# Designs tried in a protein design chat: VHH binders against Low-salt glycan biosynthesis nucleotidyltransferase Agl11 (agl11). Part 26

Target 1, 357 residues: Low-salt glycan biosynthesis nucleotidyltransferase Agl11 (agl11), of Haloferax volcanii (d4gu70)
Amino acid sequence: MKGVLLSGGTGSRLRPITHTGPKQLVPVANKPVLEYAVEDLKEAGITEIGVILGHKGREEIQNLLGDGSDYGVEITYIVQGNPLGLAHAAGCAKDFVGDDDFVMYLGDNILKEGVVDLVESFESGDFGAGIALQEVENPQQFGIADVDDQGNVTQLIEKPDEPPTNLALIGMYVFSPAVFDAIEQLEPSWRGELEITDAIQSLLEDGYAIDSHVVEGWWKDTGKPEDILEANQLVLEDKSLKKRGTVSDDATVDGRIELAESATIEDGAVVRGPVSIADGAVIKSGTYVGPYTSVGPNSTLEGVHIENSVVIGESSINTSGRIVDSLLGKGANIGSADDFLPEGRRLVVGENSQLKL
Below, E stands for the ipSAE of ESMFold2; O stands for the ipSAE of OpenDDE; V2 stands for 0.75 times the mean of E and O plus 0.25 times the DockQ between their complexes.

## First folded at step 13 (VHH; framework vhh_8pnl_2)

Design r6 (from n4 with T102H; at its last look DockQ between E and O 0.01; V2 from the best seeds 0.00; counts 0 for: pae O 9.3 > 2, placed apart)
Fold by ESMFold2, look of step 13:
Structure r6 (fold): chain B 357 residues (1-357), chain A 117 residues (1-117)
Amino acid sequence: as target 1 above (357 residues)
Amino acid sequence: QGQLVESGGGLVQPGGSLRLSCADAGFTFSDYAMAWYRQAPGKERELVARITSGGRTKYADFVKGRFTISRDNAKSTLYLQMNSLKPEDTAMYYCAARYIGHWTDYWGQGTRVTVSA
């Protein structure tokens, strides 16, 4: 069994955050989203992983994952180039997978369950593909499976106008090599892309059995800032958090926190978990860090009250205000304008920023 | 990269038959999707038929059951059996191959088919 991990796409819905890097590297609880996928594959016993690189962020992804040895896996990089759809990306892995079955994992997905049960279900029979499913509220935005009372897949429909079910194909698939013949015969969709759901439907029409597995627990496709914040909450709620860094005598720490070895909570700071504070971060006097906040590497916070937020890293925040429900990009610099004339806010704001002042 | 070499073209009368062949000289033939295209003078190249590496076929609407695409992987050869030929079938016929592992297309030089009374 091999793994094929997709890391392409422009990440336009995560702008401005993704103007400086690929969406799969945005951290959740101080870990890049893509790393959760590698861990899920490893947990399922998959140690040979092909990472599909798009046209954006190739160097950053390779710098993070390297040859895979830091994760106990072997990584091969495969260039897709133009983002012509998920079926196109899967086709690019043909030489890598050879005659092996493989898990196709969308690298911007985070799952509580992981892929162990999906793989075991697929291997329990003779299937052309295995499909992870979950109930969704907006089924028109997904590929949709129609299943019988026993869970047998009867039909697959890409982004239907009138969905027959709310069971969406989510970002995990298992394929036999037969999928490559199905991909060869695809035509681009109305979106101009080769759709993976059309490839799977072609397998079904060719007489292959298609396995399904309804995923238990939460799932997120980290496509929007709100999704990142929610994923951060969910992961921090479940994560085993450990203090390894420095907490000064006059700091207050309540609840579960993750404090990296080189991180510091100084006198006069208050931290109320669950919180993650990464290496090199300094939480200074007057700062309150409330639940579901992740403070990224080499960030300094002073005087600010922050809660339910993600500070991606290398940021300087020195203001007496309150920041909530916020996603702050790498290198953010937030200061005070209190004594400046004319009175008011001083903003340098980039394309696609979203502010509520 | 190998070469695709078409053969079997020629002059036939309306209602006649031809069998086109396309031989591979360097590909791993069985891994490729294959196709026949044609181009009449003053017209754009158009798909005639295609066949996947697994043998699934598709035909242009104008074929109307008159042509049959097939492949013999043991001989590394693609065929187009053309029956009930019409003057409007007159064109250069091209063999094409596609490898989806890197989405690369390869083309032959073509073979001429002329249908006239």
Scores: ipSAE 0.485, ipTM 0.801, lowest interface PAE 2.3, mean pLDDT 89
Fold by OpenDDE, look of step 13:
Structure r6 (fold): chain B 357 residues (1-357), chain A 117 residues (1-117)
Amino acid sequence: as target 1 above (357 residues)
Amino acid sequence: QGQLVESGGGLVQPGGSLRLSCADAGFTFSDYAMAWYRQAPGKERELVARITSGGRTKYADFVKGRFTISRDNAKSTLYLQMNSLKPEDTAMYYCAARYIGHWTDYWGQGTRVTVSA
């Protein structure tokens, strides 16, 4: 079995963060989102991975993943010319996949449970595809699966106006090579894209069984800033956190803290976990770092009250203000300002941004 | 809920052979993927071999060439032919069944295989 990792898209919903880089490289708990996918695939025993590249962020993604050796995998890069949809992206991997089954993983998705169970379930039967489902509040925004009383998929519909269920397809799939034939027969949807949901529906219509499971763990599509923050919360809650850096004697550290080796918490600083602090980061005196905050590499925090936020890295925050529910882009500089429940500033700051609060 | 009952385990010398059986009672056997797992003392349970409802097989790396998993749907029975047994194959062997489209497995009580000179 091979892996097909999709790393395309414009990341428009994460602007201005994605002006200078792809959304798949945005960190969750100080790890790029894309790395979670690679790790999940490897965990499932998949070491041959095709990475589908879009127009944006090719070099950055290639710099991160390289040839895959750092991750214990083999990576082949495949360029998707036009963003013609997820099914099209999958189709681009046809030559890479060959006659093998493969996992398609959307590179902007994070799944708590990984893909091992999905893969194993698929391998246990004779399926054209394996899908994972989750109940969502807004089914109209997703590919939806209709299932019978036994849990068998009877229909798949992309973004239905009248969804038969609230079971949405999440961004991890297992496919047989038969999906390529299905993709070749697809017509663009009303959105002008080749929909992966339609491809799977085509398989179903051709008589293939679809392996379907409702995922019990959490799943996130990290397409929006709030999704990144939620993912950050969830990952920090579940992650094994290790303290390796320097904590001064007059610092207060409570709860679970991940502290990188070259990170420092200085005297008079207060850190309450779960928190992740990356290499080179300095938490100075008078600073409060609250739960579900990730502080990226080489960031300096001074005097700020920050919680439930992601500081991507290379940032300087020197303010007496409160920062909450914020995604701060790389190289952000933030100074002191005052109103909202909970009390604090809510910010989405692009790379190299400077704000006075 | 069905019941899986393993049999065929025992003591065998290195290089010897055993044939394990798993009888399925209460299942629609043909709708289930079947597998053999084993657990040695102090070790985690590990997959030995799997056979899909359609008859596709997968073997663990340590098993390749020595063991054969097969099924008889008419008899609702799963088999594991084990040849060239080694001392490291000593374990409790479990039969497992998984309904297509489900992640929940049914397990037997296991049969003990001991390979010793």
Scores: ipSAE 0.011, ipTM 0.295, lowest interface PAE 9.3, mean pLDDT 90
ESMFold2 (binder alone), look of step 13: mean pLDDT 80; pTM 0.817

## First folded at step 14 (VHH; framework vhh_8pnl_2)

Design k1 (from r3 with S35H; at its last look DockQ between E and O 0.88; V2 from the best seeds 0.00; counts 0 for: pae E 2.4 > 2)
Fold by ESMFold2, look of step 14:
Structure k1 (fold): chain B 357 residues (1-357), chain A 117 residues (1-117)
Amino acid sequence: as target 1 above (357 residues)
Amino acid sequence: QGQLVESGGGLVQPGGSLRLSCADAGFTFSDYAMHWYRQAPGKERELVARITSGGRTKYADFVKGRFTISRDNAKSTLYLQMNSLKPEDTAMYYCAARYIGTWTDYWGQGTRVTVSA
């Protein structure tokens, strides 16, 4: 079984954060989203992974993942070229996968369960494909699967007015090589894309059984800042967190924290878990770091109260204010305006920024 | 590097039949989706029929029921059986191959079909 990991897309809904890098590298609990996908594939016994590169962020993704050896896998990089849809991306992997079945994993997705059970369900029968599903509250907004009592998919319906189920497709699939024939016969949608759901529907029409697996636990598509914050909360809640770094004698640390070996919590700082503090980060006097906060590498916080937030990294935050529910990009520099006249906030704000002051 | 070579064109009376062939010496033929296109004088090239590597077919509305596309992977040959030919079918017919692994298209030079009394 091979893995095909998609890392394309513009990430426009995560701007301005994604102006400096691809959305799949935005960290959740101080780990890039894409790494969770690699780990999920590895846990399912998949050690040969083809990473489909989009038109942006190729160097950054390759720098992160390398040849895969740091993750116990082997990575082959495949350039998609034109962003002509998920079925187009899957087709690009044809030479890589050969005659093997493969997991197709959308690299901006993160979920508790991983893909072990999806793979095992697919392998339990003779299926052309298997799809991961989750119950949703607003099924009219999703691609929806209808299934029989045996778990076979009977139809796929895009954003139905009257949904037959609340089972929405999420970004994980298992395919036999039969999918490539299905992709060959696709016509582009009216938006010019080759849709993976159309390929699966073609397999159904050709008489293939299509497996379904309803995933257990949470799932997030990390497309918006709110999604990153929610994923951060969910991962920190579940993760075994280890305190390896330095906590000064007059610092206060309560609850579960991840403190990297070179990270420091100095005198007069308060940290209340669950939090993650990465290598090179320094939490200085007067700082409160509250639950569900991730402080990225080489960041320095002084005097600030922050909670339920993600500091991506290399940031300097020195202010007496409160920061909550926030996603702060790499290299953020937040200071105090207390000594300035006229009184007020001084902002340098990039395109597509979203602020509530 | 192989070349697609069409054959089987020629002059035929209305209502007659022709069988076009397209042979390949340089591809792994079984890996390719195959297409027939045509171009009449003064008109744009248009799809006639398509067959996937697994044998799934699709036809343009104007030829459905009269033409049959098929492939023989062992002989690396694509066919178009053209029945009930009409003067409107007069065109240069082109074979094309598509490999989805690289999304690369290859074209033949074409074979002429003329339908006239």
Scores: ipSAE 0.456, ipTM 0.781, lowest interface PAE 2.4, mean pLDDT 89
Fold by OpenDDE, look of step 14:
Structure k1 (fold): chain B 357 residues (1-357), chain A 117 residues (1-117)
Amino acid sequence: as target 1 above (357 residues)
Amino acid sequence: QGQLVESGGGLVQPGGSLRLSCADAGFTFSDYAMHWYRQAPGKERELVARITSGGRTKYADFVKGRFTISRDNAKSTLYLQMNSLKPEDTAMYYCAARYIGTWTDYWGQGTRVTVSA
């Protein structure tokens, strides 16, 4: 079995963070989202991975993953032309996949359980596809599976106006090579995209059995800032202290904390886990880092109260203010305006920024 | 690069039949989804029929069972059997091949079908 990892998309919903990089490289608990996918595939015994590259972030993705050797896998890069949908992206992998079954993994998704069970289940039977489902509050935004009383998939609909169920397809699939034939016959949806849901529906119509699983663990599509923060919480909740950097004697550190080797917590700083602090990060005196905060590499925090936030990296935060529920882009500089006249906030805000002041 | 060459077009009376052929040269024919399109004078090009590499077929609504698309992989040839032809079927018919692995499309030069009394 091979892996097909999708790393395309514009990441428009994560702007302005994604103005300078692909969404798949946004960190969750100080690990790029894409890296979770690679690890999941490897865990499932999949070591041949095709990475579908979009127009954005090719170099950055390639720099991160390289040839896969650092991850114990073999990576082949496949350039997708026009972003014509997920089924289109899958189709681009036809030559790479050949006659093999393959896992299609959306690179902006994180799944707690990984894909081992999905793969094993698929291999245990004769299926055209394997899908993972999760109940969602807004089924209109997803591919939806209708199931019978026995749990068998009877229909798949992409973003239905009237969803028959709230069971949404999550971003991990197992496919037989038959999916390529299905993709060949697809027409663009009303959205103008070749929908992977339609491809699976086509398989179903052609008589293929669909292996479906309702995922019990958490799943996140990291398409928007809130999703990143939630994913960060979920991942950090499961993390334990793995490494320790430098902690000063007069610092207060409690809870589950991941502290990179070159990270420093200085005197007078308070860190309450679960928290991840990456290499080169410095938590200075007067700083409070609260639960579910990730501090990215080479960031300096001084005097700030921060919790439930993701500091991506290379940032300087020096303020007596409180920061909560925030996603801070790379190289962010936050300071105090206390000494400035007239009184007021000084902002340099990029395109598509969202601020709650 | 492969070339598609259509043949079989001509003049036929209403109710008549034609069999179009599209021969592939230079392609791995079996790996391609094949299509028939047509373009009538003053109209846009429209899909007539499609057949996947696996043999799945789809027809335009106007076909209504009159046409049959088929392929012979051994001969690297696509066919369109057209029965019960109508004057409105008059058009230039084009063969197209798509390979989804590269999402490359190839087109023939077309063959003219004229249905007239």
Scores: ipSAE 0.794, ipTM 0.923, lowest interface PAE 0.5, mean pLDDT 93
ESMFold2 (binder alone), look of step 14: mean pLDDT 81; pTM 0.819

Design k2 (from r3 with S35E; at its last look DockQ between E and O 0.63; V2 from the best seeds 0.00; counts 0 for: pae E 3.8 > 2)
Fold by ESMFold2, look of step 14:
Structure k2 (fold): chain B 357 residues (1-357), chain A 117 residues (1-117)
Amino acid sequence: as target 1 above (357 residues)
Amino acid sequence: QGQLVESGGGLVQPGGSLRLSCADAGFTFSDYAMEWYRQAPGKERELVARITSGGRTKYADFVKGRFTISRDNAKSTLYLQMNSLKPEDTAMYYCAARYIGTWTDYWGQGTRVTVSA
């Protein structure tokens, strides 16, 4: 079995964070989202992974994942180029996959369960495809499965106006090579893309059995800033967190924290877990770091109160203000405007930034 | 590197039949979706029929029931059996191949079909 990991897409809903890099590299609990996917594939015994590269972020993804050896896998990179949909991306993997079955994993997804059970379910029978499902609140935004009384897949519809169920296809699939024949027959959808749900529906109509698996535990796509913050909370709640760095005697640490070996919490700082603090980060006097905050590598925080936020890394935050529910890009520099005339905020912000001041 | 070469075109009376062939000389034919297109002078090129790498066929409405697409992977040859030909079928007929692994299209140079009363 092989793995096909999708890392395409514009990431427009995560701008400005994604102006300089792909959304799949935004960290959750100080680990890039894409790494969770590689680890899930490895756990399912999949060691040959094709990574589909989209229009943006090719160099960054390749720098992160390399040849896969750091993860115990072998990675082949495949360029999609044009963003013509998930079925188009899957088609690009045809040479890599050959005659093998494969897992298709959307690289912006994080889930508690991983893909072991999905793969085992698929292998238990003779299926053209296997799909992972979860109940969702707003089914109009997803591909939706209709299932019979016994849970067998009977229909798939992309983003229906009147959904027959609330069982959404989440970003995990297993395919036999038969899917490539289905992809060859596709026409663009109402969204102008080659839809993976249409390919699976074509397999169903051609008489293939379609396996389904309703996942257990949480699942999150990381398409918007709110999604990153929620994924950060979910992962920090589950993660085994270790204090390996330096906590000064007059610092206060309450609850579980991840403190990397070279990270420091100095006198007069307060940290209330669950929190992740990466290598090279320094939490200085007057700083409060509250629950569900991740402080990325080589970041320095002084005097600030911050909670439920992600500092991606290499940032300097030295202000007495309060930052909540925030996603701060790499290299952010937030300081004080005290003692400047005229009074007021001093801002240098990039295109597509979202500020509530 | 292969090239697609069409043959079998010609002049035929209405109601007659022709069999077009398309052969290649250098790629793994069985991996490709194969297509027939046609283009009458001054008109847009239009799909006539498609056969996938797995053998599934689709036809344009204007030829349904009259034309049959088929492939012989061992001979690397695509066929179009055209029956009950009409003057409206007069066009240059092109063979095309698509490989979805790279989303790359290859085209032949065409073979002329003329149906005259």
Scores: ipSAE 0.274, ipTM 0.705, lowest interface PAE 3.8, mean pLDDT 88
Fold by OpenDDE, look of step 14:
Structure k2 (fold): chain B 357 residues (1-357), chain A 117 residues (1-117)
Amino acid sequence: as target 1 above (357 residues)
Amino acid sequence: QGQLVESGGGLVQPGGSLRLSCADAGFTFSDYAMEWYRQAPGKERELVARITSGGRTKYADFVKGRFTISRDNAKSTLYLQMNSLKPEDTAMYYCAARYIGTWTDYWGQGTRVTVSA
């Protein structure tokens, strides 16, 4: 079995963070989202991975993953010329996949339980595709599976106006090579995209059995800032955290904390886990780092109260203010305006920024 | 890039049969999904039949079992066997090739089919 990892998309919903890089490289608990996918595939015994590249972030993705050797896998890069949809992206992998079954993994998705069970279940039977389902509150926004009383998939519909169920397809699939024939038969949807949901529906119509699983663990599509924060919480909650950095004697550290080797918590700082602090990060005196916060590499925090936030990296935060529920882009500089006249906030805000002051 | 050349069109009486051919020159024929389209006078071009690279077929609703699309990869040739032809089937028939990776159609020049008593 091979892996097909999708790393395309504009990441428009994550702007302005994605102005300078692909969304798949946004960190969750100080690990790029895309790296979770590679690890999941490897865990499932998949070591041949095709990475489908979009127009954005090709170099960055290639720099991260390389030839796969650092991850114990073999990576082949495939360029998707036009973003015609997920089914098209899969189709681009046809030559790479050959006659093998393959896992298609959306690179902006994180799944707690990985894909081992999905793969094993698929291999235990004769299926055209394997899908993972999650109950969602807004089924109109997803590919939806209708199931019979026995749990068998009877229909798949992409973003239905009237969803038959609330069972949404998540971003992990197992496919037989038959999916390529299905894809070749597709027409663009009303959205103008070649939908992977339609491809699976086509397989179903052709008489293929669909292996479906309702996922019990958490799943996140990291398409929005809120999704990143939630994913960060979930990962930090489950992650084994180790302290390797330097903690000063007069610092207060409690809870589960991941502290990288070159990270430092200085005197007078308070860190309450679960928290991840990356290499080169410095938590200075007067700083409170609260639960579910990730501090990215080479960031300096001074005097700030921060919780449930993701500091991506290379940032300087020096303020007596409170920061909560925030995603801070790389190289962010936050200071205090207390010494400035007239009194007021001074902001340099990039395109598509969202601020709650 | 390759060229598609249609042949086999002509005049036929209602109820008659024709076999269209589309020959590929310059393509890796086996890697392409192949399609037949038709365009009647004053009408839009419409899909008649599609055959995937794997050999799966799909037909338009109006075909109703009358037409059969097939391919010979060894000869790099696409066929459309048309039986029980009707006057409504009168059109220019076009062959198209689509590669899944690019999703771009290459077209032939067309062959004319006229069904008339």
Scores: ipSAE 0.812, ipTM 0.929, lowest interface PAE 0.5, mean pLDDT 93
ESMFold2 (binder alone), look of step 14: mean pLDDT 81; pTM 0.825

Design k3 (from r3 with S35Y; at its last look DockQ between E and O 0.59; V2 from the best seeds 0.00; counts 0 for: pae E 3.2 > 2)
Fold by ESMFold2, look of step 14:
Structure k3 (fold): chain B 357 residues (1-357), chain A 117 residues (1-117)
Amino acid sequence: as target 1 above (357 residues)
Amino acid sequence: QGQLVESGGGLVQPGGSLRLSCADAGFTFSDYAMYWYRQAPGKERELVARITSGGRTKYADFVKGRFTISRDNAKSTLYLQMNSLKPEDTAMYYCAARYIGTWTDYWGQGTRVTVSA
């Protein structure tokens, strides 16, 4: 079995965060989202992985993953170029997968369960495809599966106006090579893209059995800042956290924290877990770091109260204010406007920024 | 570079028939989706028929059972049987192949079909 890992897309809903890199490299609990996917594939025994590259972020993704040897896998890079849809991306993997079955993993997805059970379920029978499902709140935004009382897939509908169920495809698929003929049958959607749910529906109509697996535990599509924050919460809640860095004698640390070896919590700081603090980060006097906060590499926080937030890295935050529910991009510089006239907030914000002041 | 070669075009009376062929010397012909397109003077190019690598066919609505697409993978040849021809079918007909592994399209130079009113 091979793995096909998708890392395309513009990440426009995560701008300005994605101006400096692809969305799949945005960290959750200080680990790039894409790295969770590689680990999930490896856990399922998949050691040959094709990584589909879009038109942006190719070098950054290749720098992170290399040839795959650091992860115990072998990585082949496949250029899709423009993001012409998930079925288009799958087609690009045809030469890589050959006659093998393959897992297709959307690289902006993260889930507790991984893909072991999905793969085992698919291998237990003679299926054209297997799909992972979960109940969702807004099924109109997803590809939706209709299933019989035995769990067999009977219909798939992309973003229906009147959804028959709330069982959404969650970005994990297993395919036989039959999917390539199905992709050849597709017409572009109203968005000009080839939709993977239409390819799977074509397999159904051609008489293939389609396996389903309702995922246990949490799942997150990391398409918006809120999704990154929620994924950060979920991972920090489940993760085994290790305190390896320096905690000064007059600092207060309660609960579970991940403290990287070169990270420091100085006198007068308060940290309440679960929290992740990466290498080179310094938490200085007057700072409160509350639950579900990740402080990225080489960041310095002083005097600030911060909670339920992600500081991606290389940031300087020196203010006596409160920051909550926030995603702060690489190299953010947040200071105090106190003692300047006129009084008020001084902002330099980028395209598509979202602020609530 | 011109690997796809169409043949079989010509002048035909309304109601007549033509059989177009498109040949390729490649042994990987069976891995390609194959297409017939046409372009009339002053019109945009339009799909006439498609046959997948697995043999599944689709036809434009204006064909309505008059045309049949087929392929012979052993001979690396694509066919279009055109029956009940109408003056509106007058166009340059192009063979195309698509390999989805690279999303690469290959085009023939076309063969002219003229249906005189």
Scores: ipSAE 0.357, ipTM 0.730, lowest interface PAE 3.2, mean pLDDT 88
Fold by OpenDDE, look of step 14:
Structure k3 (fold): chain B 357 residues (1-357), chain A 117 residues (1-117)
Amino acid sequence: as target 1 above (357 residues)
Amino acid sequence: QGQLVESGGGLVQPGGSLRLSCADAGFTFSDYAMYWYRQAPGKERELVARITSGGRTKYADFVKGRFTISRDNAKSTLYLQMNSLKPEDTAMYYCAARYIGTWTDYWGQGTRVTVSA
């Protein structure tokens, strides 16, 4: 079995963070989202991975993943020309996949339980595809599976106006090579995209059995800032955290803390886990780092109260203010305006920034 | 890139048969989904039949079992066997090829089919 990892998309919903890089490289608990996918595939015994590249972030993705050797896998890069949809992206992998079954993994998705069970279940039977489902509150935004009383998939619909169920397709699939013939038969949806949901529906119509599973663990599509923060919380909650950095004697550290080797918590700083602090990060005196906060590499925090936030990296935060529920882009510089006259906020705000003051 | 060349068109009486061919020059034929389209005078182009690279076929509703699309990968040739032809089948028939990776269609110049008593 091979892996097909999709790393395309504009990441428009994550702007302005994604102005400078692809959304798949946004860190969750100080790990790029894309790395979770690679690790999941490897865990499932999949070591041949095709990475489908979009127009954005090709070099950055290639720099991160390389030839896969650092991850114990073999990576082949495949460039998707026009972003015609997920089914098209899968179709681009046809030559790479050959006659093999393959896992298609959306690179902006994180799944707690990985894909081992999905793969094993698929291999235990004769299926055209394997899908993972999760109940969602807004089924109109997803590919939806209708199931019978026995749990068998009877229909798949992409973003239905009237969803038959609340069972949404998540971003992990197992496919037989038959999916390529299904894809070749597709027409653009009402959205103008070649839908992977339609491809699976086509398989179903052709008489293929669809292996479906409702996932028990958490799943996140990291398409928007809130999703990143939630994913960060969930990962930090489950992650084994180790302290390897330097903690000063007069610092207060409670709870589970991941502290990278070159990270430093200085005197007078308070850190309450679960928290991840990356290499080169410095938590200075007067700083409070609260639960579910990730501090990215080479960031300096001074005097700030921060919790439930993701500091991506290379940032300087020096303020007596409180920061909560925030995603801070790389190289962010936050200071205090207390010494400035007239009184007021001083802002340099990029395109598509979202601020709650 | 390759060129598609249609042949086999002509004049035939109602109820007659024709076999259209589309020869591929310069394509990896086996990797392409293949299509037959037709365009009647004063009408829009319409799909007649499709065959995937894997050999799965689909036909327009008007075909009703009268036509058969097939391919010979060894000869890099697409066929359309047309039986029980009707006057309404009179059209220019076009061959098209689509590669899944690019989703781009390549077209032939067409072959004319005329069904008349």
Scores: ipSAE 0.806, ipTM 0.929, lowest interface PAE 0.5, mean pLDDT 93
ESMFold2 (binder alone), look of step 14: mean pLDDT 81; pTM 0.819

